VH-VL binders against DnaJ homolog subfamily C member 27-A (dnajc27-a). Designs and how they scored, part 26

Target 1, 260 residues: DnaJ homolog subfamily C member 27-A (dnajc27-a), of Xenopus laevis (African clawed frog) (q7zyf1)
Amino acid sequence: ALRIKVISMGNAEVGKSCIIKRYCEKRFVPKYQATIGIDYGVTKVHIKDREIKVNIFDMAGHPFFYEVRNEFYKDTQGVILVYDVGHKETFESLDGWLAEMKQELGPQGNIDNIVFAVCANKIDSTKHRSVDESEGRLWSESKGFLYFETSAQSGEGINEMFQAFYSAIVDLCDNGGKRPVSAINIGFTKEQADSIRRIRNCKDSWDMLGVKPGATRDEVNKAYRKLAVLLHPDKCMAPGSEDAFKAVVNARTALLKNIK
Short names: E, the ipSAE of ESMFold2; O, the ipSAE of OpenDDE; V2, 0.75 times the mean of E and O plus 0.25 times the DockQ between their complexes.

## First folded at step 14 (VH-VL; framework fv_faricimab_arm2)

Design y35 (from y29 with light chain Y52F; at its last look DockQ between E and O 0.82; V2 from the best seeds 0.78)
Fold by OpenDDE, look of step 14:
Structure y35 (fold): chain C 260 residues (1-260), chain A 121 residues (1-121), chain B 108 residues (1-108)
Amino acid sequence: as target 1 above (260 residues)
Amino acid sequence: QVQLVQSGAEVKKPGASVKVSCKASGYSFTNYWMHWVRQAPGQGLEWMGWIYPGDSDTNYAQKFQGRVTMTRDTSISTAYMELSRLRSDDTAVYYCAKHIAVAGTWYFDLWGQGTMVTVSS
Amino acid sequence: SYVLTQPPSVSVAPGQTARITCGGNNIGRKSVHWYQQKPGQAPVLVVYKDSFRPKGIPERFSGSNSGNTATLTISRVEAGDEADYYCQVWDRSSDHYVFGGGTKLTVL
């Protein structure tokens, strides 16, 4: 049987352990118990008519356990990367988690040959969502990661995530431990993604169009045309592109009204 | 012993370039980001940028874009920061600092002793 | 650009508690790190990720972060604590590391 190694990553209390337990035990544990260091588990799954033995290392997200978890990055084939949709800081910390992994693997490690499943967790808490699905998806897909909306509480998205996740790892293994080229085909460009991110974080209409305050009508129109081509719904498949495009249209309109 | 040792003080003319070195010891040089931070006399700390020695990836502060170049020699575990087109306001102590990523954040856990660079006509 | 604001100076008598603040927009959602710098020396990490102490740093040093203000607290202040203190964060939008302006702690 194929044996694979999987780890979980993310801040404390984002529900890493809960996701894993929900899948493995088909139950939700309401009481948060902080993982002390690393929780190790073994499970058997059937993927593509194959039996797969999965070693799961559920890592604690607390800084105190850095010296413990840093030894477990090696030989990892899959990562469940988790954040809480109600706490933006947990999403923003994902880059730091990736950095920790990179740091521990070193130059000889190839993160590109690891399957990542990003879990936007706790979607059941909808009243206070701070990270939009489009933002999470754009971030994940831009890096070639799988993305899932999950609720460890309700079980929503959990089985789908693990099925896709394990399937991707099996494909990786069948390809000699290298990510298949087909999996790298992102449906949007870096430029498109960067533009969407910029537009989401812009302070004003000038910034949104990438022009200086006081720009001429012609400059505004030129900038708009460039962004319109880049973000047009018919041409851009990036998450959040529609909203970004609308924002750009509105920004142009607003600026032109004030430019004589 | 884990340490960063920087090159000695420099005196330069305006318009010249300066290259400061930082030699790392006691840890895996290629695994950790190296940052550069400067401090003008009597002023605060100013971040300049980072290099990842493992693949020479870099990120520079916007203020220094086009004037700063960070490089490394992995064979001797040494990072370099070159600043060109020097001005009087570039007079400062320049620090290299080891970066560590822990639990989703970054901080500087090790600093060099600093290199004084004086730019004077 | 993200900005961190510190008071330029704080004074405290020996044995008392010093509090150094670091202000920033929604800084409570960021991880704040603190550095001590004595005259003529390089900075030294004293608190990381809001409230954690590196090995070798006395328990007198503590940190908190909430809302728009992070605070470094130094209890039972000693003469040797006289230094400049800097808060630091990472700004995701610019991918820059940002330092506060620094606070000079004077022990009276």
Scores: ipSAE 0.872, ipTM 0.958, lowest interface PAE 0.4, mean pLDDT 93
Fold by ESMFold2, look of step 14:
Structure y35 (fold): chain C 260 residues (1-260), chain A 121 residues (1-121), chain B 108 residues (1-108)
Amino acid sequence: as target 1 above (260 residues)
Amino acid sequence: QVQLVQSGAEVKKPGASVKVSCKASGYSFTNYWMHWVRQAPGQGLEWMGWIYPGDSDTNYAQKFQGRVTMTRDTSISTAYMELSRLRSDDTAVYYCAKHIAVAGTWYFDLWGQGTMVTVSS
Amino acid sequence: SYVLTQPPSVSVAPGQTARITCGGNNIGRKSVHWYQQKPGQAPVLVVYKDSFRPKGIPERFSGSNSGNTATLTISRVEAGDEADYYCQVWDRSSDHYVFGGGTKLTVL
């Protein structure tokens, strides 16, 4: 039987343990005390007519537990990376979590050959959502990660996530521990993704078009045409591209009304 | 124990270049990003960029793009920052700083002593 | 182009409490780190991730971060706390590290 190691990552209180326990129910056999910040268990699953033995390390996200969890990154096949859609800071921390893992694996570790399942988790269904789906999906898919909407309260999306997650891990193992080429082609470039993120976070119309305040009509139109080509529907399949293009059009319109 | 030791002060003419070294000891040099931060006399801290010594990947602040080069020699655990086409407003103390990634963020947990670079005609 | 704004100076009597602010748009969503720099020395981390103290930093240093303001608080200020203090964040959109302009703490 195939034996794999899975860890959880993400800020404290984003629902990592709830996601794991909802899927495992009674199949999770705890082997560590939670007071050390690691809940270790073993479960068995069947994927594509194969029995998979999964070692799950549910890692506490609090800074206090860094010195414990840094020992558990090696030899990992899959990562469940969780944030709370109601708290944007937990989403903005995801790059820092990847950095912690890369730091602890060192340059010999190849993080690109680890399967990541990003869970946009809804801890409290009554709370205003701070990270929309397109933003979370863009971040995840631009890195080649799987993306799922999950709910701590309802369990929505959790079984779907684990099914795809384990299937991707099995495919990776069958490909000699390397990601298949087809799984790397995501349908948009880093430049397109970066532009959409920049446009989403712009402070004003000048910044959105990438021009200095006081730019001429020609400079505004030139910047606009560059972005229009970049975000063209037949060349840009990125999550959020349509909204980004609409924002760029509105920014151009606003700036041109006040020039000359 | 754990420390970053930088090369000594430099005096340069406008148009020249300078290469500052930063020797790390007491930790795994290739696992942690190394940053360069400068401070002009009487001014605040200004981030210049980073290098990841494990693979030489770099990220430079926009204002230094094209003038700064960050390198390293893993055999002696040493990072380097070279700034070219120097001008008088490049006069500053140049620091190397190690970052550490913890729980979804990262910060500069260790700083070198600083290297004064004076650019004058 | 993320900007952090600090007051240029703060004066406080010995034994009193100093509060140094760091303003930024939605800074409460970011992790804020604070560095102390004494004359002729390299910066030293005194608070990280808004409110955590590294080993060796006295408990009288504390921090908070919400809304558009992060605050470094130094209780029972001593003459040795006289220094420049910088806040710092990572700006995701530019992938740049941003420092505040610095605040000179003067102990009267």
Scores: ipSAE 0.664, ipTM 0.855, lowest interface PAE 1.2, mean pLDDT 88
ESMFold2 (binder alone), look of step 14: mean pLDDT 93; pTM 0.937

Design y36 (from y29 with heavy chain S28T; at its last look DockQ between E and O 0.80; V2 from the best seeds 0.77)
Fold by ESMFold2, look of step 14:
Structure y36 (fold): chain C 260 residues (1-260), chain A 121 residues (1-121), chain B 108 residues (1-108)
Amino acid sequence: as target 1 above (260 residues)
Amino acid sequence: QVQLVQSGAEVKKPGASVKVSCKASGYTFTNYWMHWVRQAPGQGLEWMGWIYPGDSDTNYAQKFQGRVTMTRDTSISTAYMELSRLRSDDTAVYYCAKHIAVAGTWYFDLWGQGTMVTVSS
Amino acid sequence: SYVLTQPPSVSVAPGQTARITCGGNNIGRKSVHWYQQKPGQAPVLVVYKDSYRPKGIPERFSGSNSGNTATLTISRVEAGDEADYYCQVWDRSSDHYVFGGGTKLTVL
């Protein structure tokens, strides 16, 4: 039988333990309880027509537990990476969690051959959502990660996430520990993704086009054309690209109205 | 035990280059990003860029693109920062700094002693 | 690019509380780190991830971060706390590491 190692990753209180327990025990967790240190378990699952044994390490995300967590990164086949859609700081932390793993694996560890399932978790369905689905999906897919909208309270998306997650891990193992080329093709470039993120976060039309206040009509049009080519619907399938393209068009129109 | 030891002070003429070294000890050099930060006399800290010694990947602040090169030699656990086409306003103390990633963020947990580079005619 | 704003100086009497602010657009969504630098020395981390102290930093050092302001708080200030203090973040948009301009804490 195939044995795999899975860890959880993400800030404290984003619902990692609730997601794992809800899947493993098929129970709703009526209240959030942060894990203390590492909670270890084994489970057996059927994926396709085979049984796999899964070693699950539910790792506490608090900085206090760093010295414990850092011992569990090696030889991992899958990571459940969780953030709370109601708390943008937990999403902003995802790059830092990848950095913690990379530093602990070292140069011999290849994160590109680890399956990541990013869970945009809805801890509380009444809480104001601060991370849009397209933003979270763009971040995840630009890194070749699986992306799921989950709810630890309702259980939405959790079974689908684990099914896709384990299936991807089995495919990885059957490919000699390397992801198939087709599974890592993301369909948009880093430049396209970076531009979309920048455009979503810019503060005015000058900043959106990447020009300084006082730019000439020609400078505005040149900056616009560069972005329009980059984000063109025929060439850019990234999450959020259509909204970014509309914003760029509107920014150009607003700037040209005020330039003689 | 755990430390970063930098090369000694340098005096350079405008237009020259300088290469500052930073030798790491007491930790696994290839696992952690190394940053370079400078501080002009009486001024604040200015981030220049980083290198990941494990694979030589680099990221430079836009201000220094085209003038800075960060390298390393893993056999002696040493990082290097080379700044070319020096100007008088490059006069500063240059620090190497190790970052550590913890719980979704990272910070500079260890700094070298600094290397004074003076650029004058 | 992302800007962090600190007051140039703060003066406080010994035994009292110093508060050093670091302003930035939506800084409450970022992790803020604080470094102390004494004359002629390299910076030393005193607070990381808004409010955590590295080992060896006295509990008099604390921090908070919400909205557009992060604050380093030094209670029961001692003469040895006189130094320059820098806040620092990572800016995801530029992939740059940004320092505030620094605050000189004077203990009178």
Scores: ipSAE 0.661, ipTM 0.862, lowest interface PAE 1.4, mean pLDDT 88
Fold by OpenDDE, look of step 14:
Structure y36 (fold): chain C 260 residues (1-260), chain A 121 residues (1-121), chain B 108 residues (1-108)
Amino acid sequence: as target 1 above (260 residues)
Amino acid sequence: QVQLVQSGAEVKKPGASVKVSCKASGYTFTNYWMHWVRQAPGQGLEWMGWIYPGDSDTNYAQKFQGRVTMTRDTSISTAYMELSRLRSDDTAVYYCAKHIAVAGTWYFDLWGQGTMVTVSS
Amino acid sequence: SYVLTQPPSVSVAPGQTARITCGGNNIGRKSVHWYQQKPGQAPVLVVYKDSYRPKGIPERFSGSNSGNTATLTISRVEAGDEADYYCQVWDRSSDHYVFGGGTKLTVL
């Protein structure tokens, strides 16, 4: 039987353990218990008519356990990367988690040969959602990661995530531990993704179009045309592209009204 | 002992270039980002950029783009920072600092002793 | 660019508690790190990720972060605590590391 190693990563309290328990035990534990260091589990799954033995290492997200979890990155084939959609800081910390992994694996560690499933967790929360689906998806897909909306509480998205996740790992293993070329095909360019991110974080209409304050009508139009081509709904499949395009249109309109 | 040892003080003319070295010991040099931070006399800390010694990937602060070059020699666990087109306002103590990523964040857990660079006509 | 604001100076008597603030827009959502720098020396990490202490740092050093203000607290201040203190964050939007302007702590 194929044996695979999976780890979980993310801040404390984002629901890493809950996701894993929900899937493995088909139950939700409402009381949060912080993982002490690392929790190890073994499960058997059937993927593509194959029995797969999965070793799951549920890592604590607390800084105190760095010295414990840093030893478990090695030989990892799959990562469940989790954030809480109601807490933006947990999403923003994902880059840091990736950096920790890179740091521990070293230059010889090929993160590209690891399957990542990003779980936007706690979608059941009645609280204010601080991370939009499009933002999470854009970030994840830009890196070639799988993306899922999940609720450990309700179970929503959990089975789908794990099925896709394990399937991808099996494919990786069948390909000699290398990502299949087909899996690397991102439906949008880096430039498109960067533009969308920039537009989302812009402070004003000038910044949104990438022109200096006081730009001429011609400069504004030129900048708009470039972005319009880049982000047009017919040409851009990147998450958030439609909203970005609308924002650019509105920005242009607003600027032109004020430019004599 | 984990330490960063930097090269000695430099005196340069305006328009010249300076190259500061930082030798790492006591840890795996290629696994951790190396940052450069400078401090003008009587002023605060200013981040300049980082290099990842494992693959020579770099990120420079916008202020220094086009003037700063960070490199490494992995054979001797040494990072280099070169600043060109020096001006009087580049007079500062330059620090190398080891970066560590822990639990989704970054901070500097080890600093070099600093290198004073004086730019004077 | 993301900006961190610190008071230029704080004074405290020996044995008292010093509080150094670091202001930033929604800084409570960021991880704040603190460095101590004594005259003629390199900075030393004293608090990381808002409230954690590195090995070797006395328990007198603590940190908190909420809203728009992070605070470094030094209890039972000693003469040896006289130094410049810097807060630091990572800004995702610019991918820059940002330092505060520094606070000079004077022990009276």
Scores: ipSAE 0.869, ipTM 0.957, lowest interface PAE 0.4, mean pLDDT 93
ESMFold2 (binder alone), look of step 14: mean pLDDT 93; pTM 0.939

Design y37 (from y29 with light chain R29S K49R; at its last look DockQ between E and O 0.87; V2 from the best seeds 0.78)
Fold by OpenDDE, look of step 14:
Structure y37 (fold): chain C 260 residues (1-260), chain A 121 residues (1-121), chain B 108 residues (1-108)
Amino acid sequence: as target 1 above (260 residues)
Amino acid sequence: QVQLVQSGAEVKKPGASVKVSCKASGYSFTNYWMHWVRQAPGQGLEWMGWIYPGDSDTNYAQKFQGRVTMTRDTSISTAYMELSRLRSDDTAVYYCAKHIAVAGTWYFDLWGQGTMVTVSS
Amino acid sequence: SYVLTQPPSVSVAPGQTARITCGGNNIGSKSVHWYQQKPGQAPVLVVYRDSYRPKGIPERFSGSNSGNTATLTISRVEAGDEADYYCQVWDRSSDHYVFGGGTKLTVL
């Protein structure tokens, strides 16, 4: 049977353990419940008519457990990366988690050969969503990660996530531990993604179009045309592209009203 | 002992370039990002950029784009920061700083002693 | 660009509590780090991730972060605590590391 190693990453209380427990109900054999900041379990799953033995290391997200956690990154084949959609800081910390992994693996570590499943968790807590699906998806897909909306509480999205996740890892293993080239095909360009991110975080209409305050009508139009081509709904499949395009249209309109 | 040791003070003319070195010891040089931060006399700290010594990936502050180059020599665990087209306002103490990523955040846990760079006509 | 605002100076008598603030838009959603810099020396990390202390830093140093303000608190201030203090964050949108302007703590 194929044996794979999976770890969980993310801030404390984002629901990493809950996701794992929800899925592994009655199949998860905890071997080590560490008061030391890591839970270890083994589960068997069937993917593509193959039996797979999965070693799951559920890592604590607290800084105090860094010295323990850092030893478990090695030989990882899959990562469940989790944030809470109601707490933006947990999403913003994802880059830092990736950095920790990179730091611990070192230059010999190849993160590109690891399957990442990003779980936007606690979608059941709808009262105050602070991270939009489009933002999470854009971030994840830009990096070649899988993205899922999940609720550990209700179970929504959990099975789908794990099925896709394990399937991808099996494919990785069948490809000699290298990510298949086909999996790298992102439906949008870096430029498109960057533009969408910029537009989302812009301060004003000038900034949105990438022109200096006081730009001429011609400069504004030129900038608009460029962005329009880049973000047009028919041409851009990036998450958030439609909203970004609308914002650009509105920005242009607003600026031109004030430019004689 | 974990430490960063920087090169000595420099005096340069406007328009010249300066290259400051930072030698790391006591930890795996290639695993951690090295940052550069400067401080003008009587002023605050200003971030310049970082390099990841493992693959030479870099990120520079927008203010220094086109003028700063960060490099490393892994054989001697040394990072370099070169600043070109020097101006009088580039007069400052330049620090190298090691950062550590822990649980989703970064902070600077080790600093060099600083290198004074004076730009004067 | 993301901006951190600190008061230029804070004065406190020995034995009293000093509070140094760091203001930023929604800074409570960010991890704030604090550095102490004495004259002629390099900065030293005194608080990381809002409220954690590195090894070797006295328990007198504490931190909090909520809303738009992070605070470094130094209890039972000593003469040796006289220094410049800087708050620092990482800004995701620009991928820049940002320092506050620094606060000079004077022990009266």
Scores: ipSAE 0.837, ipTM 0.940, lowest interface PAE 0.4, mean pLDDT 92
Fold by ESMFold2, look of step 14:
Structure y37 (fold): chain C 260 residues (1-260), chain A 121 residues (1-121), chain B 108 residues (1-108)
Amino acid sequence: as target 1 above (260 residues)
Amino acid sequence: QVQLVQSGAEVKKPGASVKVSCKASGYSFTNYWMHWVRQAPGQGLEWMGWIYPGDSDTNYAQKFQGRVTMTRDTSISTAYMELSRLRSDDTAVYYCAKHIAVAGTWYFDLWGQGTMVTVSS
Amino acid sequence: SYVLTQPPSVSVAPGQTARITCGGNNIGSKSVHWYQQKPGQAPVLVVYRDSYRPKGIPERFSGSNSGNTATLTISRVEAGDEADYYCQVWDRSSDHYVFGGGTKLTVL
């Protein structure tokens, strides 16, 4: 039978263990290693007419356990990467988690050959959401990662996440441990994703179009046309592109009203 | 011993180039990003860019784009920073710094001793 | 681009508490690191990820980060704490590493 290794990653208290335990209930036979900050379990699943034996390492996210975590990155087929939608700092930390893994795998490791399922987890439903779905999805999909909205309390999205996650891992294993070309094609470019992020964070209409205050009508229109081509819904399928395109249109209109 | 040892002080004329070396020892050179940070006399720290020695990927601060080149030689665990078309305001101490990624963040855990580069006519 | 603002100097009497601020737009969503630099020396990390201490740093160094302000706190200040202190973040939108302007701590 096909045997795979899965790890969890993300800041402490984002709900990693709850997500794993919610899905794997009776199928999860925990072998506890509390003294080292790793909870290990084995489960079996059936995907595409194949029985898959899954070794799951639920890794504590606290900095104190770094020296233990760094021993568990090698030979990983899948990562469950979790953040809390109510705490933007846990989302901002995701790049640092990828960096820890790349650092420990070294140059011969290739994160592109590992399946990531990013879980935007709703750990506390009473908290105001601080990371929009389009923001989290754009980050995830621009890296070729799967993205899911989850709640360990309600079970929302968890079964869908694991189904897609294991299916993608099986595809990776069937492709010699390399992701298929179709799974690498995300439907938008790095330039498109970067522009959407910039537009989301811009301070005013001048900044949004990338022009200096006092720009001429021609300069505004040239900047607008570049962004319009880049972000137009017919050319850009990135999460948040429709809102970014509308914002750019509105910025152009606002600026041109004030230029005689 | 884990350390970063930089090349000696340099005196250069405006318009010249300088190449500072940073030799790493005691850790896996190719696994960790190497940064370059400078400090003009009496002033603060200014980040210049990084190189990942594992694949030579680089990222330069916009201020230095087009003038800085960061390279490495993995056979001798040495990183290099070259700054061209030097001006007098490039006079500074140039540091190499290794970062480490831990639990969702990055920090500079090891610094070289610094290399003074003086640009004067 | 992202800007960090620090006061140029802070003065404190020995045994008292020094607070060094680092201002930035929504800095509370970023990881803030603090470096100590003594004259003629390379910087040394004293606080990382807002509030964690590396090994070898005295417990009287602590930190917090909320809203638009991160703070390095040094309790029971000693003469040996006299140095320049820099806050530092990574700015994801530009993929740049940003230092504050530095704060000179003077122990009176």
Scores: ipSAE 0.666, ipTM 0.862, lowest interface PAE 1.3, mean pLDDT 88
ESMFold2 (binder alone), look of step 14: mean pLDDT 92; pTM 0.925

